# Designs tried in a protein design chat: VHH binders against Jerky protein homolog-like (JRKL). Part 4

Target 1, 218 residues: Jerky protein homolog-like (JRKL), of Homo sapiens (Human) (q9y4a0r168to385)
Amino acid sequence: LQPEQIYNADETGLFWKCLPSRISVIKGKCTVPGHKSIEERVTIMCCANATGLHKLKLCVVGKAKKPRSFKSTDTLNLPVSYFSQKGAWMDLSIFRQWFDKIFVPQVREYLRSKGLQEKAVLLLDNSPTHPNENVLRSDDGQIFAKYLPPNVASLIQPSDQGVIATMKRNYRAGLLQNNLEEGNDLKSFWKKLTLLDALYEIAMAWNLVKPVTISRAW

## First folded at step 18 (VHH)

Design h1 (from i4 with A102T)
Fold by ESMFold2, fold request of step 24:
Structure h1 (fold): chain B 218 residues (1-218), chain A 116 residues (1-116)
Amino acid sequence: as target 1 above (218 residues)
Amino acid sequence: QLQLVESGGGLVQAGGSMRLSCAASGSISSNYMGWHRQAPGKQRELVAAISGGRTYYDDSVKGRFTISRDNTKNTVYLQMNSLKVEDTAVYYCARVPFGRDTYDYWGQGTQVTVSS
């Protein structure tokens, strides 16, 4: 397999309504000085190949059954692949749906467009939220997942904190840019911020992560 | 009310190029602006978005489509290159005002048909 055919996915939490410079996190809560605690979190899953040339659409898991703007069948109007879950946590069912209905088809189309064999591996750290390896396989067996044992996973860093940190930094910068263009004071800005705004900002933030940043993380 | 008017669609051969325009009746500088498309028998989907020079592209159009905007003309553009038959759709311009959880859709869209 070439680097174009080797993928990694990793998860991170995002307190999407917190101010960057005055964040206080207590028991999963985000506190803004002078305001009540903000307890609004989503799970983000980033997935890209080793070259960083193929960054998949972000997978976002939130508490809301669906963003208020759309019916569930219309989630394609969102800049992310959105799933709902009571605690906004990734789980086995969501991961399997993402793999079968999003990862496999998008990887197959990407590799075809590059003239590469439609064969790929998704490298994962062991996690109780990920299904067994044998169930994460395309119908033809050519696109599949592989869970790395702890000794191997600790030696390689296919997705590192630098990639996630860069994306989160881009997210916060984008929010600040919108605040300046809106002309709002910070209090009004954060009160108005919606999940839909956050989904756009995080998707744009992911888009800004350069391929070289991703490839160097390997 | 803000009004959005799409233009620039038409018939084009596969591999060709086309530019869509979306003229707004007011300022768009502080909004998420986007192009959506709806192919026959398919759900409407977001293909590109722009805010403050930052962009998003759907995987199906990355490297082929470019979104841009001119705040002095209150206009958003979608440059479409290397067009494929599957890009055939009605293209809609949309606005998401900051702090709103909904899209604003004006006009009837512009048809893009890619032959061959």
Scores: ipSAE 0.720, ipTM 0.885, lowest interface PAE 1.1, mean pLDDT 79
Fold by OpenDDE, look of step 18:
Structure h1 (fold): chain B 218 residues (1-218), chain A 116 residues (1-116)
Amino acid sequence: as target 1 above (218 residues)
Amino acid sequence: QLQLVESGGGLVQAGGSMRLSCAASGSISSNYMGWHRQAPGKQRELVAAISGGRTYYDDSVKGRFTISRDNTKNTVYLQMNSLKVEDTAVYYCARVPFGRDTYDYWGQGTQVTVSS
């Protein structure tokens, strides 16, 4: 397999209404001094190949039941692949759906466009949110997931933290820039911030992550 | 009421370039502006989006398409290079105002046809 055919996915939590510079995260909650606790959290899954040149659209898991803007008919009009779960956590079902309906087709299309064999491996760490590797296989068996041993995962995935950190930094910067553009006070801005806003901003943040940042993480 | 009007579509050969424009009847500053497309028999999909200087691109158009905006002209552009047959679709301009969870305005769309 070539680097173009090797993918990695990793999940991270995001309190999308929380800016670390002004908000503290305590016990899984984002608190703004003098304000009520903000419990707006999503899980984001980042996926890219070893070259960093193919970054899949972000997978985002939120609590929100399919708001009007998130109806199945409108899913493709979002800058992310959105799923809903009561705890806004990745689960086995969502991951499998993502793998089958998003990862496999997108990877095939990418590899085809590059003139490469439609064969690929998704490297994953051992997480309780990941299905058994035996069920993470395309119909033709050419695209499949492999779990890294914990000892290896610890060596390879720390670089994933760099990628995620960069994305989150970009997200914060984008929100601040948006705030400046809106010309509203910060309090009003955060109150007004919607999930859709956050999804756009995080997608743009992901877009700003350079391929070299990803490739160096490998 | 805001109006969005797309222009610049037409017929182009594969490998060619085309520039689409979306003219808004009012200010589009501080809004998320996006280009969407709908191919025959397929669902409408987001192609590219812009807010301020930040951008998003669908994987299928990365490296080929560029979204930009001119706030002085209340216009959003989509420069499409290295066009492929699969890019054939009706392209729509849409706005998401900050602080809302929905697209509030859509253009009528402009047809882009890429021939082999």
Scores: ipSAE 0.874, ipTM 0.955, lowest interface PAE 0.5, mean pLDDT 90
Fold by OpenDDE, look of step 21:
Structure h1 (fold): chain B 218 residues (1-218), chain A 116 residues (1-116)
Amino acid sequence: as target 1 above (218 residues)
Amino acid sequence: QLQLVESGGGLVQAGGSMRLSCAASGSISSNYMGWHRQAPGKQRELVAAISGGRTYYDDSVKGRFTISRDNTKNTVYLQMNSLKVEDTAVYYCARVPFGRDTYDYWGQGTQVTVSS
């Protein structure tokens, strides 16, 4: 397999109404001095190939089945692949759905566009939220997931964390930029911040992650 | 009430280029502006979005399409290069104001047809 055919996915939690530089996250709560704690959290899954040139649309898991922001918006009109789960956590069902409906088709299209064989491997850490390897395989068997041994996973994970950290930095920077543009006080800004805003910003943050950042993580 | 008016659509051959414009009747600053498209028999989908200098692109158009904005003209653009037949759709401009959880305004759309 070529680097273009090797993918990795990693998950992270995001308190999307929390800016660490000004807000502290304590015991699962985001607190701003003089303000009520905000507990808005989503799980984000990032996926890209080893070259970093193919970054999949972010997978985001939120609590709301139909967030107010989505009442009139089809999921296809979002800059992320959105799923709902009661705890806003990745689970086996969501992962499988993502793999089958998003990962496989997107990877096929990408590889086709590059003139490469439509064969690929998704390298995953051993997480309880990931389905059995046997069920994470395309119909033709050419695209499949493989779990890394813990010893190997530990080598890759730090690099993944670097990618995620970069994305989160970009996210925060984006929000601050929006705040500056709006000309609102910080308190009002955060109060008004919606999930849809967060989804757009995190998507754009992911877009800003450079391929070299990803490739170096491998 | 904000109005969005798309223009620049039409017929183009595969491999060709086209530039769409979305003119807003008011300021589009500090808003998320996006291009969406709906192909026949398919659901509407987000193609590209912009806020300030930050952008988002759907995988299907990455490397081919470029979204930009001119705040002085209250206009958002979509430069479409290397067009494919599958890019055939009605293209819509939409706005998401910051602090709102929905698209508040849509254009009427402009037809883009890419022939083989």
Scores: ipSAE 0.884, ipTM 0.960, lowest interface PAE 0.4, mean pLDDT 89
Fold by OpenDDE, fold request of step 24:
Structure h1 (fold): chain B 218 residues (1-218), chain A 116 residues (1-116)
Amino acid sequence: as target 1 above (218 residues)
Amino acid sequence: QLQLVESGGGLVQAGGSMRLSCAASGSISSNYMGWHRQAPGKQRELVAAISGGRTYYDDSVKGRFTISRDNTKNTVYLQMNSLKVEDTAVYYCARVPFGRDTYDYWGQGTQVTVSS
């Protein structure tokens, strides 16, 4: 397999209403001094190939089934692949759906566009949110997932964390830019921040992650 | 009330280029402006979006399409290069105002047809 055909996916939590520089995350809660804890969280899954040239649309899991923003909007009109889960966590069902409906088709299209064989492997760490390898396979068997040994996964994880960290930095920077444009007080800005805003910002943040950042993580 | 009016669509050959414009009747600053498209028999989908200098692109158009804006003209553009037959669709401009959690305005759409 060529690097273009090797993919990795990693998950991270995002308290999308929290600014790390000003907010402490303690025990899964975002606390602002003098303010009530903000518990708005989503799970983000990043997926890209080894070259970094193919970054899939972010997979985001939130609590809201139909956010107000989605009432009249098809999921395809979001800058992310959005799923809902009661705890805003990735689970086996969501992952499988993502794999079958998003990953496989997108990878096929990408490889086709590159004139490569439509064969690919998704490398995953051992996570309880990942389905059995046997169920993560395309209909033709050419695209499939493979679990990395724990020892190998541990080597890749720091690199993945670098990618995620970069994305999150970009996200924060984007929000600050919006705040400056709005000319509002920072506190009021955060109060006004919506899930749709966060989804757009995180998508744009992901877009800003350079391929070299991803490729170096491998 | 904001109006969005798309223009620039038409017929183009595969491999060709086309530039779409979305003229807004008001300020587009501090908003997420996006281009969406709906192909025959398919659902409407987000193609590209812009806020400030930050952009988003769907994987299907990445490297081929460029979204930009001119705040002085209240206009958003979509430069489409290396067009494919699969890009044939009605293209819509939409706005997401910050803090509103919704698409509040849509254009009427402009037809883009890419012939083989």
Scores: ipSAE 0.900, ipTM 0.968, lowest interface PAE 0.4, mean pLDDT 90
Fold by OpenDDE, fold request of step 24:
Structure h1 (fold): chain B 218 residues (1-218), chain A 116 residues (1-116)
Amino acid sequence: as target 1 above (218 residues)
Amino acid sequence: QLQLVESGGGLVQAGGSMRLSCAASGSISSNYMGWHRQAPGKQRELVAAISGGRTYYDDSVKGRFTISRDNTKNTVYLQMNSLKVEDTAVYYCARVPFGRDTYDYWGQGTQVTVSS
């Protein structure tokens, strides 16, 4: 397999209403001085190939089944692949759905566009949220997932964390930029921040992650 | 009340280029402006979005399409290069105002047809 055909996915939590400099995340809670703690969290899954040139649309798991933003909007009109789960956590069902409905088709299209064989491997770390390898395979068997040994996973994980850290930094920077443009107080800005806003910002943040940042993580 | 008016659509040959414009009747600053498209028999989908200088692109158009804006003209643009037949669709401009958690305004759409 070529680097273009090798993918990795990693998950991270995001308290999407928290800004690091003035809003602190303490014990899983986002606290703003003088305000009630807001526990708005989503799980984000990042997936890209080894070259970093193919970054899949972010997979985001939130608590809201149908945010107001989604009532009149098809999920295809979102800048992310959104799933709902009671705890805003990745689970086996969501992962499988993502793999079958999003990962496989997107990878096929990408490889086709590059004139490469539509064969690919998704490398995953050991996580309880990941289904058995046997069920993570395309119908034709050409696209499949493989779990990394713990010793190898530990070597890759720090690099993946760098990618995620970069994305989160970009996300925060984007929010601050929006705040500056609106000219509103940071607190009021934060209060007004919606899930749809966060989804756009995190998608744009992901877009800003350079391929070299991803490729170096391998 | 904001009005969004798309223009620039039409017929183009595969491999060609086209530039779409979305003129807003009001300020587009501090908003998420996006281009969506709906192909025949398919669902409407987000193609590209812009806020400030930050952008988002669907994988299907990455490297080919560029979204930009001119705040002085309250206009958002979509430069489409290397067009494919599968890019044929009605293209819509939409706005997501910050803090509203919704697409509050949509344009009427402009037809883009890419011929083989």
Scores: ipSAE 0.900, ipTM 0.969, lowest interface PAE 0.4, mean pLDDT 90

Design h1 (from i4 with A102T)
Fold by ESMFold2, fold request of step 24:
Structure h1 (fold): chain B 218 residues (1-218), chain A 116 residues (1-116)
Amino acid sequence: as target 1 above (218 residues)
Amino acid sequence: QLQLVESGGGLVQAGGSMRLSCAASGSISSNYMGWHRQAPGKQRELVAAISGGRTYYDDSVKGRFTISRDNTKNTVYLQMNSLKVEDTAVYYCARVPFGRDTYDYWGQGTQVTVSS
């Protein structure tokens, strides 16, 4: 397998309406004890190959089965792959669906477009949210997952703290850019922020992560 | 109130190029603007989106399509290169205003047909 055929995925939580700044702390939204707003949190899963040239569409897990922002559109009109779960956590069922219905087809098409053999491995840490690797295989067995030993996983995961931190920084920078374009004061801006806005901003934030940032994380 | 009018569609040979335009009757500077497409028998899907120079592209069009915006003309463009038969669809322009939890407006669509 070539580096183009080697993939990694990792997860992060995002409190999409909290902006960790002095303003956010003064308002106490994301630091207030006893306030666990599950509806204001999503789980993000990012996936890319070792070269960083193929960044898959972000997978986002939110609480609502049919969030209000989707009333006039289907989920294919979103810039992310959206799944719903009671606590907005990744689980075995969602990961399996993502692997079978999103990861495998997108990787197959990418490798075909590159003239590479349609064979790939998804390297994962052994998280309780990831299904047994025996079930994480394409029908032809050519695209499959393997779990990394813990001592190796921390050294070669491109979705480590650096890549995720860059994406989250891009997310918050994008929100601030929209605030300036709107001309709103800070209070009204954050009050207006919707889940749909957050989905667009995080997708664009992921797109801004450069391939070299990803490949260097290996 | 706001109107979006797509133009630039037509027939093109595979491997060719085409540029779509979406003219808005009002300001688009604070919006997420997007191009969507619907092929016969398929659901409408997001192809590309832009906000303040930041972009999103569907995996199927990355490296071939480029979205751009001219706020002084209130126009969004989609440059489509290396066209494939699979790109054949009606292309729609849409707006998602920041702070509103809906797609506000859609254009009427422009047909793009890629012949083999």
Scores: ipSAE 0.716, ipTM 0.883, lowest interface PAE 1.1, mean pLDDT 79
Fold by ESMFold2, look of step 21:
Structure h1 (fold): chain B 218 residues (1-218), chain A 116 residues (1-116)
Amino acid sequence: as target 1 above (218 residues)
Amino acid sequence: QLQLVESGGGLVQAGGSMRLSCAASGSISSNYMGWHRQAPGKQRELVAAISGGRTYYDDSVKGRFTISRDNTKNTVYLQMNSLKVEDTAVYYCARVPFGRDTYDYWGQGTQVTVSS
């Protein structure tokens, strides 16, 4: 397998109503004066190949059962792959759906476009939210997941601090850019912010992560 | 009242190029502007979006399509290169104003047909 055929996915929590500042996170809350819904959190899963040239559409797991920001909107009209879950946590069912419906088809399309064999591996740690590797295979077996032993995972996985931190910084910078375009009233900006805004901002933030940031993290 | 008008569609050979335009009747500088498409029998999908110099592209068009914006002309463009038959669809321009829960504006659409 070549580096373009080797993928990794990892997860992070995002308090999507938190603006760039020194932030206190107490019991899953982001403490910022005068703001409501500060405790709202989503889970973001980033997936890219080892070169960083293929960044998959972000997977976002939120609490909203019928997301208010998605009225009359198909999931394909969103800039992310959105799933709902009671605690906004990635779980085994969502991961398996993402693998089968998103990861496998997008990887096949990418590899085909590069003239590479449609064969790839998704390297995972042994997280309790990841399914048994025997169930994470494409129909032809050529695209599959493999769990890394703990001592190997620490040596070859991308640094969460580098890639994820860059994405979160880009997210907060994007929110500030929109605040400047709407005006400087922080109370009005904060009150208007919706989940749909956050999904656009995080997707653009992921797009801004450069391939070199990803490849160097490997 | 903001209005969006798409133009630039038509018939093109596979491998060819085409540029779509979306003219707005008012300012678009503080919005998420996007291009969506709907192929026959398929669900409408987001193709590209732009806000404040930042962009998003669907994986299926990344590297081939470029979204751009001219705020002085209130126009959003979609440059489509290396077109494939699979790109055949009606293309719609949409606006998501900051702080809104839905896509509030959809143009009439412009047909793009890519022949083999």
Scores: ipSAE 0.723, ipTM 0.889, lowest interface PAE 1.1, mean pLDDT 79
Fold by ESMFold2, fold request of step 24:
Structure h1 (fold): chain B 218 residues (1-218), chain A 116 residues (1-116)
Amino acid sequence: as target 1 above (218 residues)
Amino acid sequence: QLQLVESGGGLVQAGGSMRLSCAASGSISSNYMGWHRQAPGKQRELVAAISGGRTYYDDSVKGRFTISRDNTKNTVYLQMNSLKVEDTAVYYCARVPFGRDTYDYWGQGTQVTVSS
């Protein structure tokens, strides 16, 4: 397997109405620790190959079944792969759906476009939210997941705090840029911010993460 | 109420290029603007979006398509290079106004046909 064929995924929480820096002077419900609304948090899963040249569409797990304006037939109109879960947490069912419906097809298309064998491994840390390895396998067996042993997982976590931190900084910068272009005061801007806005901003933030940032994490 | 009018579609050979335009009847400077497409028998899907110089591209078009906008002309563009037969679709532009949890407006679409 070449580095283009080796993938990693990791998860993070995002309080999408609450910026952890520069905006923290605005004290309120979404900026006070331990007092945030459940609907103000989503789970983001980032997935990329070792070269960073293939960043998969972000997977976002939120509490809302769908933003009120979306119809089920229009889910492909989002800049992320959106799933709904009671607490906005990743779970076994969602992870398996993502693997089968999102990861495998996107990896096949990417590898085909590069003239590489459609064979790949998704390296994961152990987690009770991840399905059994035997379940995480494409129909032809060529694209599959492997859990890293605990001693190895602690040494290599490519979608770690560095990559995630960069994405979150890009998210904050993008929101502040919109505020300046809009000319609204900060309180009005943050009250207006919707889940749909946040999904666009986080997707754009992910696309701004450079391949070198990802490859250095390996 | 805002109106969006797409133009620039047509027939092109695989490997060719084409530029789509979306003219808006009002300001687009503080909005997320996007290009979507619907192939025969398929669901409509987002292919590219732009806000404040930041962009999003679907994996299927990344590196081949470029979205841009001109706020003084209230126009969004989609430059499509290295076209493939699977890019054949009706292309729509759409607006997502900040703070309104919805796609406000859709154009009537412009047909792009890529022949082998």
Scores: ipSAE 0.725, ipTM 0.888, lowest interface PAE 1.1, mean pLDDT 79

Design h4 (from i4 with N31H)
Fold by ESMFold2, look of step 20:
Structure h4 (fold): chain B 218 residues (1-218), chain A 116 residues (1-116)
Amino acid sequence: as target 1 above (218 residues)
Amino acid sequence: QLQLVESGGGLVQAGGSMRLSCAASGSISSHYMGWHRQAPGKQRELVAAISGGRTYYDDSVKGRFTISRDNTKNTVYLQMNSLKVEDTAVYYCARVPFGRDAYDYWGQGTQVTVSS
């Protein structure tokens, strides 16, 4: 397998309605005035190959089952792959759906477009939210997941914290740019922010993460 | 209210190029603008989106398609290069207003047909 055929995925939480303020940054906490809703947090899963040249469509898990912006249960009209879960947490069922419906097809298309054999491995840590290896295989067996023990994982897996931090920085910058273009003050801006806005901004933020940032993390 | 009118579709050979245009009757500068497509028997899918110079592309079109906009003309473009038969679809322009949780502004669509 070449580096183009080796993938990693990692998860992070995002309080999508939370923008840094001078006060909230000083206190080391992020607060949206008047809101303590769990719906304001999503889980994001980032997936890319070792070269960073293939960044998969973000997977986002939120509490909203059928928000106003989602007229169809099909996520293809969104800039992310969106799943609904009671606590906005990744779980075994969602991970399996993502692997079969999103990861495998997108990896095949990418490898085909590069003239590479349609064979790939997704390297995972051993997490309770990840299904068994036997379930995480394509029909032809050529695209599959492999769990690594922590001692092996520390030797070959990337540090996702730099990649995630860069994406979150890009997200905040994009929201602030939209606030300036709308001409809203900060209070009216955060009242108007919707989940759909956040999904567009985080998808664009992921797009801005450079391949070198990803490859360096390996 | 806001009207979106697509143009530029038609028949093209595989490997060819085509540019779609979407003329808006009002301002687009502070909104998310996007191109979606629906192939025969498939669900409508987001192809590309743009806001403030930041872009999103579906994995199937990355490196081949380029979205751009001209705010002075209230027009969004989709430059499509290295076209494949799989790109055959009706292409729709859409606007997603900031702070509005809905896809309520769609164009009529323009047919793109890529022949082998």
Scores: ipSAE 0.725, ipTM 0.889, lowest interface PAE 1.0, mean pLDDT 79
Fold by OpenDDE, look of step 20:
Structure h4 (fold): chain B 218 residues (1-218), chain A 116 residues (1-116)
Amino acid sequence: as target 1 above (218 residues)
Amino acid sequence: QLQLVESGGGLVQAGGSMRLSCAASGSISSHYMGWHRQAPGKQRELVAAISGGRTYYDDSVKGRFTISRDNTKNTVYLQMNSLKVEDTAVYYCARVPFGRDAYDYWGQGTQVTVSS
């Protein structure tokens, strides 16, 4: 397999309504001085190939099945693949759906566009949210997932964390930029921030992650 | 109310290029602007979005399409290169205001047809 055909996915939690520079995250809660704790959290799954040139659309898991922000918005009009789960956590079902409906088709299209065989491997760490390898396989068997040994996973994970850290940094920077553009006070800005806003910024943040940042993580 | 008017669509051969424009009747500098498309029998989907200098692209158009904006003209552009038959759709411009739960304004759409 070529680097273009090797993918990795990793999950991270995000308190999307919390800016560390102004808001502290303590014991799983985002607190703004003088304000109530903000507990809005999503799980983000990042997936890209070894070259970093193919970054899949982010998978985001939120709590609400139909957030207010989505009342008039089709899921296909979102800059992320949105799923809902009671705890806003990745689970086996969501991962399976993502793999079958998003990962496989996108990877096929990408590889086709590059004139490569539509064969690929998704390397995953050992997580309870990841289904068995046997069920993570395309219909033709050419695209499938493999779990990394714990020793290898530990080596790759720090690099993955770097990618995620970069994305989160970009996200925060983007929000701050939006705040500046809006000309509102920071408190008002955060109060007005919606999940839809956050999803756009997260998507843009992911877009800004350079391929070299990803490739170096391998 | 803000008006969005798309232009630049038409017929183009596969592999060709096309530039779409979305002219807004007011300032769009502090808003998310997006291009969406809807192919026959398919759901409308987000193609590209821009906020400030930050951009998003659907995977299907990455490397081929470029979204940009001119704040002085209140216009958003979509440069489409290496067009494919699959890109055939009505393309819509939309605005997502900050702090809102949905798109608040849509253009009327412009037809893009890519022939083989």
Scores: ipSAE 0.729, ipTM 0.893, lowest interface PAE 0.7, mean pLDDT 89

